# Designs tried in a protein design chat: VHH binders against q9p4d8. Part 2

Target 1, 280 residues: q9p4d8
Amino acid sequence: MDFMKPETVLDLGNIRDALVRMEDTIIFNFIERSQFYASPSVYKVNQFPIPNFDGSFLDWLLSQHERIHSQVRRYDAPDEVPFFPNVLEKTFLPKINYPSVLASYADEINVNKEILKIYTSEIVPGIAAGSGEQEDNLGSCAMADIECLQSLSRRIHFGRFVAEAKFISEGDKIVDLIKKRDVEGIEALITNAEVEKRILDRLLEKGRAYGTDPTLKFTQHIQSKVKPEVIVKIYKDFVIPLTKKVEVDYLLRRLEDEEDDDATQKSGGYVDRFLSSGLY
Short names: E, the ipSAE of ESMFold2; O, the ipSAE of OpenDDE; V2, 0.75 times the mean of E and O plus 0.25 times the DockQ between their complexes.

## First folded at step 1 (VHH)

Design b5 (framework vhh_7b18_3; at its last look DockQ between E and O 0.04; V2 from the best seeds 0.00; counts 0 for: pae E 10.4 > 2, placed apart)
Fold by ESMFold2, look of step 2:
Structure b5 (fold): chain B 280 residues (1-280), chain A 122 residues (1-122)
Amino acid sequence: as target 1 above (280 residues)
Amino acid sequence: QVQLVETGGGLVQPGGSLRLSCAASGFTFSEYAMGWARQVPGKGLEWVSYIYSGGSTEYQDSVKGRFTISRDNAKSTVYLQMNSLKPEDTAVYYCARSPDEYYDFGSGYDYWGQGTQVTVSS
């Protein structure tokens, strides 16, 4: 998909391919993180005397990472969502003029605080090599954490693109549900129980395959393997529900971007305006 | 080019029957799963029934034993036989195509028909 060409971003085949690749990245990152113990000191608030910062070592490292990367346009990209929006700084590189694909409020749809909380409290204990500390590996552990968090965030917030594509394809039915604030109806519209089951079955198979694929084993250098059922549990209990939350929250506000309901079909749909219009 | 056209709706007495049809075109019908959903007046959209490309079926609990989904791959048509109809079955019924197994996470159908009204009233 090419973010300079909105029609490729909202193509359901391209969305599917992207979601599958993000799934592989998450599994790889979990395997890399599984080489370390849980290392609770990394996540303990104010465990280390970090000047002018209230938070954990991970919070600090991730916030500095995001501050630096914002200056080189990372968070100008439509698919990047920061954990610490308050630390972002203006880029000193020439602006990239991405066409508007998502609704104007898309940057406000941000569940990274929930992701961070779930990651440290539920995911890390489930994938870590053991429950202890590895004092000599604090930096490496936190860098593996950053990769996990960023891949989880990208996958979950990609729900905004899925929601936009579904809004365009399911038109008048979604509009009625949004006007009624029918959260359950929207959830039913964006959910297919068979697809959800297939996602979980695929994760189980991939978890098994990472242990048997010579190429993946060699390139992964696995010290400790993540049990396939743990990967499935993380998706079922956290990734899928948070993605649905992102999709619902996005859809509930989608009519805020409509200019004229009586002329929307005559003047082209929301996507047609985005695809054919210039820069915002 | 994907098109789904529903027919067969109408007015029926409680306890009566209707058969909905959905004519599909613009894709290889036999490789896709198909489904029916309904939009109840004053409420939201809910799934009704689902038929896999291989012919296996699923039903929402409220319609099990009363509704039967079927498909004719040679005619590119999916059907919903609706028996023992109740007033709460009153809705606009939509035919929908379900994507392949790698579509996305927590996603519904990718293409929808225009819908057909079913009204169950004494």
Scores: ipSAE 0.005, ipTM 0.225, lowest interface PAE 10.4, mean pLDDT 81
Fold by ESMFold2-Fast, scan of step 1:
Structure b5 (fold): chain B 280 residues (1-280), chain A 122 residues (1-122)
Amino acid sequence: as target 1 above (280 residues)
Amino acid sequence: QVQLVETGGGLVQPGGSLRLSCAASGFTFSEYAMGWARQVPGKGLEWVSYIYSGGSTEYQDSVKGRFTISRDNAKSTVYLQMNSLKPEDTAVYYCARSPDEYYDFGSGYDYWGQGTQVTVSS
């Protein structure tokens, strides 16, 4: 996959391989976060008196990270979605102008508020080493949180590329459902129970392997830092459902970028537009 | 018109090997995932293996380590190398095209070949 080469971006095999690679990043980030206690104070609004800021310590730190990273072109990448788009600044480096492969409103599809909520209320309690506070590790804890949040955001919002690829391949069925505003129909069309089962089975295997010290290959029954079943549950309950929400939300708006339908005069349609634009 | 034509089936002794080939035509082969499924006598259709357009592969647990799926995009052909064959591998093997089975996408197989018989017997 090369974002400068549009034809590689909507290749379903490349999308699949990218999603598989993002699983590894998420699992490793969960393992890193798991070394710290839950530290609820990190997530409480106004727990610390940060000058000129209303919010949690994590909100502040994450927003500062995104401000800095925007200045070095992180958010020029089409697969990066900020938690705080209002803090982004102009890059110091020349802009990278990636060809547009997604719909014009793609940047408006952003479920990061939901990701942040589920991360702090559901995911952290499931993966943390304990439920209490670790005041001497607040910064390290919040840094691990940021890595988890950004990798989750990338994985979930990658559903935009999945949805675009699906629209191109299944356009006639999807167009009918979009016109009817049939959310349930769209969700059913993009859902494959066998593929989801394979994802969950693969995650279970990875969780078992990565949570164990790899230098001691034959160590048996050592408890992993994060229970593999917890990783599977997070994907089943949150990552996959939020990815589907991103796909559905993207698809429901997809006709906004399409040519007018004229019963008396046939238009080129979505497929012809992609082919003629050189994006395929 | 989409066509999938399987070859390479036959009779083989337990422990032997066979290589199945599926020649595809009528579509841009490189843009589709391809799979193999089999129908054992008295059973329903059982998925065996997938190969995605990007080259990644997946296998049913019972064939892992024994079967290898591969593709040649220049020849529009998908292969199934079957090693250490067992009597329980006896089935009609079907090549199938899958347009959007990646990750959260559905639709499954949309075109099937005619099938090729594999018999593992003494």
Scores: ipSAE 0.011, ipTM 0.296, lowest interface PAE 9.5, mean pLDDT 82
Fold by OpenDDE, look of step 2:
Structure b5 (fold): chain B 280 residues (1-280), chain A 122 residues (1-122)
Amino acid sequence: as target 1 above (280 residues)
Amino acid sequence: QVQLVETGGGLVQPGGSLRLSCAASGFTFSEYAMGWARQVPGKGLEWVSYIYSGGSTEYQDSVKGRFTISRDNAKSTVYLQMNSLKPEDTAVYYCARSPDEYYDFGSGYDYWGQGTQVTVSS
C-alpha cells in the first residue's frame, strides 16, 4: 500500500490486498517461531538481571528494537503501532509527510498490550516446537517473537483503516450507531461472517502450502511445523476479534473530529474535508 | 438510472474461449465492486467472480485458473475472460454491482444485468 496516495489507502480492495499479504507474513513468522520451544523464561518478568529495566527479556528486546526502528521512521508510517511508545526516539532521517487519512486520534488506538498478552499465553504454546525451555536459543526465540508480534500488531491495527473506510461508505447508519454508543450494533454492522469464513479457509490453504517448505529454518535443532489448523484457530480466536475491537474502538470516537470542527466553526468535518479534497 | 448490459456470450466448443463485457452506467463505476454470476435453468444463481473497486479479485473454485475478471474504470466496464471452457460452464451469465466491498458471494448485489447466454457444446 502506498500511503502517499490517500485516494488508494481507504479503498477496501486495496485494504483487502494488504491484509491478504499480511497473512503471508504472519504465517511465515509463525513458521520461523516454530523452530524454538516455548521458552517461558523469555516472558517472565525480571527473570534476567537486565540493567535499569523492569520487565521480561522479550519486553526489553522488543522495546530496544522499537527504539532503533523509531529513529528510521518506522512509526511515522500510518500502519505501524508500537508496543512501547515511551521509548521511541526522533528520527534523524528526513521527515515523510504522509497525508492524513485516519482520524486525529488514530495513534491512540493501541491494543498491543492485549496482543502481547495473548501472544505469550496462547499463541506461543500453539506454534512452539515444544513446551519446555531452550536456554541456548533465548535470543533467537525472542527475535522470532518480535517478528510475530510486529506482524500481528500491524494486521490487527490495520482495522483502523478498515473502520475509516467503512465509516465513509456506511454513512448515516453507522453515525447513528456511534451517537447511540451502540457497540453491539457497530460490531454487527462491520461483521461479515461469510467474509470471515473465507479468510479462515484461505489461511488453512496457505498454512498447508507454506508449511511444507523445508528450507524455512535457521537452526539445526528439532523443528516443528505450525499446523494449519492452529493458524486458523489463532485468527479465529484472536486476530479477527482483536481487529474488530480496533475497528469498534476507532469508530466509537470517529465523530470527535466533527464535533471539534463544529465547535471551532471550522469548515466541514474530517470526512467532508477528505472527500472535498478529491482524495477519496 | 443504473444500467448493466452484458455482451460477448455465444456458442463455443469445449476448450474454447469467450470474453464477456458488462457496460455500466448511471453510477460512479469506480466506487463499486462488480461481479459475475451464472445460472443454469432450473438451478440457483451461483457466483463466478468479482472484482473490488481497488482491483482485488475473487473466483469460484470451479473457474480458478480459467477465468479472469478485470475492469476498466475509464470505460465503466467489467470483463470476464473465459478460457478452457467446459460444458459445465453453460449458463446465463449476469453482471452485477455490489455496494459492499466486503460482501459475501451471492449476496450484496443491488443491480443486475439482463444476462448473456454462454453455451459450451461440441
Scores: ipSAE 0.009, ipTM 0.285, lowest interface PAE 9.1, mean pLDDT 86
ESMFold2 (binder alone), look of step 2: mean pLDDT 85; pTM 0.862

Design b6 (framework vhh_7b18_3)
Fold by ESMFold2-Fast, scan of step 1:
Structure b6 (fold): chain B 280 residues (1-280), chain A 122 residues (1-122)
Amino acid sequence: as target 1 above (280 residues)
Amino acid sequence: QVQLVETGGGLVQPGGSLRLSCAASGFTFDDYAMGWARQVPGKGLEWVSYIYSGGSTEYQDSVKGRFTISRDNAKSTVYLQMNSLKPEDTAVYYCAKETYGWDSLSDAFDIWGQGTQVTVSS
């Protein structure tokens, strides 16, 4: 996949390869986070007296990371979505102008607040080594949280590319549902139960394999750092549903870029090329 | 309206050959992987072959070397050339179109044609 070449970005095989690769990153980050206790103090608002900041330690650290990373072009990349858009600074590196491959409103599709809430309330308790505080490792814990959150955000918001590719290839059916504002119909159209089952089965096997210490191959017991079933549950309950929400939200607005319903009038409602209201 | 129409089935003796065709309409054919699956009496549905949008192919072990899948994008048609046919190849053969929901090349095939009967017997 090359974001400078739109045809490679909307290639279904390249999208699939990226999604499979992102699974590995998420599992690895969960394993890293699993070294530490839950440490609820990291997520509690005003737990620490941070000057001129009203929020949690994690909120502060993540926002500082995003501020620094924006200055080195992280958020110029079309697949990176910030948790705190308001803290982003102007880059001091030469700007990269990626061709527009997504709809004009793509940057407004952002479920990171939901990701953050689910991460702290559901995911951390499921993967952490214990439920208590681990004061000696709060910074390391929060750094592992940031890696988990950013990889989850990237994977979930990648649904925008899936939705755009699907709109181009199956536009006629999708356009009809968009015009009716049929959220449930769009969700049903993009849902494939067999594909979802395959994802979950693959995650179970990856979780078993990646959580195993390779030095333990000569012992009777192989220990996984994170229960594979927990990884599967997180994907089933949160990653997959949130990615569908991103796809539905993206598709529902897709005709906003099509003045006078051009998408439904071209090729009898079938769209076989990238469309944008700003053809520049 | 997406349509897949299979033709080319029939009765053939063991060791014979058949060429199946699948005429596709209602979508941009060039952008999708296409495949063939078969329903054997008394067994479940099994995948036979895939051809990806870029032309790469994949075959089930039992048909590798005997069957060849190909596509003609100008005619929106996918073909299955079946050589050295065996009685166990007797089945209804279905053409399938990739429907990309997530991240499964094989499991994303969920648009089916009506099928064409292939019978291998004396």
Scores: ipSAE 0.000, ipTM 0.178, lowest interface PAE 14.5, mean pLDDT 81

Design b7 (framework vhh_7b18_3)
Fold by ESMFold2-Fast, scan of step 1:
Structure b7 (fold): chain B 280 residues (1-280), chain A 121 residues (1-121)
Amino acid sequence: as target 1 above (280 residues)
Amino acid sequence: QVQLVETGGGLVQPGGSLRLSCAASGFTFSSYWMGWARQVPGKGLEWVSYISSGGDTEYQDSVKGRFTISRDNAKSTVYLQMNSLKPEDTAVYYCARGDEYLGSDYGMDVWGQGTQVTVSS
């Protein structure tokens, strides 16, 4: 996948490969976070007296990271979605102008607030080494949280590229549902239970392989750093549903970019995006 | 453009064998699940077999042990080896590309033209 080449971004094979690769990053980040206790003080608003800041220790640290990373072009990339867009600063590196592949409102599709809430209330308790506090590890814990949150955000918001690819492939059916504002119909259309089962089965296998001693990988009852079943549950209950929400929200607005109310030619919108990027 | 072209169909005696081939073009073949479905005269379309990008296979119960699906990523081709053919295997066989990305409700998003298999004396 090359974001400078729009035709590679909406290639189904490239999208699939990116999603499969992101599984590895998420599992690894969960394993890193699992070495620390839950440490609820990290997530409690105003737990620490941080000058000129209202929020949690994690909120502060994440916002500082995003401020610094924006200065080195992180958020110029089409697949990066900030948790705190208002803290971003201008890059001091030479500007990279990526061609527009997604709809004009793509940057308004942002479920990071939901991700942060689910991460702190559901995911952390499931993967942490234990309940309670580890005073000497609060900073390291929050750093691991940031890596988890950013990888989850990238993975979930990648649903925008999935939605655009589906709109191009199946626009006729999707257009009818969009015109009717049929949220349930769109969700049903983009849902495939067999594909979801394959993803969950692959995650279970990866969780067993990556979270355990490689020399013992064929032993059926190996103690893992994170229970593989917990990784599967997180994907089933949160990652897949939130990705689906991103796709539905994106698709409901997709006709806003069309020139008129007659959306009979789905290929026209696709061609216009390629032409706007300078491709022929 | 994305295309799937099936070959290898024909007339065969009960108990005989045929090998179907499906040549794919216009997409990154190695990244997709591939499958075979068939349309039996007087019945609807039914799936026969799937093969993942990594080579994992699934079969309909009625063909298990008799049919083998395989792929050659270097040639962008998927195969269906059909052994011990029965009259009830008579159908038009379609090659299909699997939808590997999240949330798809159609399962197969590209289909070939089909190839006729007739099992008769």
Scores: ipSAE 0.000, ipTM 0.221, lowest interface PAE 13.2, mean pLDDT 81

Design b8 (framework vhh_7b18_3)
Fold by ESMFold2-Fast, scan of step 1:
Structure b8 (fold): chain B 280 residues (1-280), chain A 122 residues (1-122)
Amino acid sequence: as target 1 above (280 residues)
Amino acid sequence: QVQLVETGGGLVQPGGSLRLSCAASGFTFSDNYMGWARQVPGKGLEWVSYIYSGGSTEYQDSVKGRFTISRDNAKSTVYLQMNSLKPEDTAVYYCATDLPEWYGSEDYFDYWGQGTQVTVSS
């Protein structure tokens, strides 16, 4: 996949390959986060009196990271979606003019608020080493959270590329459903139960393999491993459903970028058609 | 469950042409990579070409400009048009699916076809 070449970005095979590779990053980040206790204080709004900020410790740290990373072009990339778009700064680096691959409103398709809520309420309790506080590791814990959140965001919002590729290949069927605003019909069209089963089966095997990987057994950070079944549950319950939501939300708006012929209305019958055709 | 059936191989003189076909079944063809690899006696397996679900193609440098890969999703078939054949193109040609899992994956024999022999000689 090359974001400078739109045809490689909208190829479903290339998209599949990217999604498969992103599984590795997500699993590794979960393993890294799993070494720490849940530390609920990290996620509570106003638990710490952070100067000039209203939110959690994680909210603050993530927003600062996104501010810094925007200055080195991270969010100029088509596949990166910020949690706090209002904090982004102008880049210090020369612009890269990526071809427009997605619809004009693509940046408005953002489920990061849902991702953050699910991450803190469902994912962290499932992968953490324990349910209590571990105050001496708050910074390290929150850094691991940021890596998890950013990899989840990238994977889930990759659904925009899936949706665009399917719109191009299946346009007539999708257009009809969009005009009817048939959410259930669109969801059915983009759902493939066999593919979803293959994803879950592959995740189970990857979770087992990474947990016993001999190249990683000397690292201090891989001492409390995530159960493979927990990784599968997270994908089944959250990653896949949120990816579908991104696809449906993207497709429902897709006709906003299409021109309607209503602006060129003609009337009068045969004579008007003959004259407008330039045949005399 | 996955079945790949190659046809179209044979004996041809240098400079000749052949078209290989691979009929696929047992999976959702339109969502998967399709590719061709060849087994050259004494040199091992080498990748030839692949085509993504959307139609994007890649070729090994030695076959660029001579070979063309294409697919027909309605027929679940992938093709390899081979022009200007050379003696060094002599090999058993295999059709493969799910290339990322096929490449470097041990014990994945179910994703290979039976192969078709191409012999280029006078």
Scores: ipSAE 0.000, ipTM 0.139, lowest interface PAE 17.1, mean pLDDT 80

Design b9 (framework vhh_7b18_3)
Fold by ESMFold2-Fast, scan of step 1:
Structure b9 (fold): chain B 280 residues (1-280), chain A 123 residues (1-123)
Amino acid sequence: as target 1 above (280 residues)
Amino acid sequence: QVQLVETGGGLVQPGGSLRLSCAASGFTFSSYAMGWARQVPGKGLEWVSYITSGGSTEYQDSVKGRFTISRDNAKSTVYLQMNSLKPEDTAVYYCAKGPLRYSGSYFTPMDVWGQGTQVTVSS
């Protein structure tokens, strides 16, 4: 997959390979976060007197990280989705102009608020070493949270590329469902139970392997591990459903970019001419 | 009633420059991708360049670094600046209206073609 080459981005095989690799990053980040207690104070609004900020310690730290990372082009990449788009700063690096592969409204498909909510209320309690406060490690805990949140955001919002690729390859059926505003029909069409089972089975295997790997430096100082079954449950209950939500939300709006298309062209003639161009 | 009118073709010496213009009407120009293609009489169409509604550009390898595509939405016009012209660039150049949005595929259709403008590179 090369974001400078649109045809590689919307290749379903390349998308699947990217999603498989993202599993490794997510599991690794969960293992890193698991070395700390839950520390609920990190997530409580107005717990600490942060000047000129109305939110939690995590909200503040994440927003500062996104401000800094935007200056080195992180959010110019088409697969990075910010939690706090209003804090992003101008990059000081030369700009990279990535070809547009997604619909014009793609940047409006953002479920990060929901990701943040489930992360703090469901995921952290499931992976943390304990339920109490760990006062001496609040900053390290929040840094691990940021890595978890950013990797989850990237994985879930990758559903936009999945949706676009499916629209291009299977658009006739999807178009009919979009016109009917049939949310359940779209969800059923994009769902493959066998693929989902394969994902969950693979995650179980990876969770076991990573949890016992003696080369993982970040887990060695604490004898705490994320149970592989918890990783599977997080994907089943949150990651996969939110990815589907991203796909459905993206597809429901996809005809907005087609509204004024002129169908006067002769498709057969255009294809012949295009193939003669030497691009294929 | 979509219309595309190309101008700016002509005779130029090798190494010279030409700027092609395509005036568009009959649709919301700013919302559509636009492109240029060229054809030698009796031979197939060869893609030259493409510009999306958002301003992203792509070029065929043989013209990259020599040609620049641009658009002026206020004038509903797309341009092709051609520098360091070679005899091999001799062709009829066509302006084409693309989809409402670039789909991220080399099979992205161009659905309306202009009448073309002749470019001849000869000493």
Scores: ipSAE 0.000, ipTM 0.109, lowest interface PAE 18.8, mean pLDDT 80

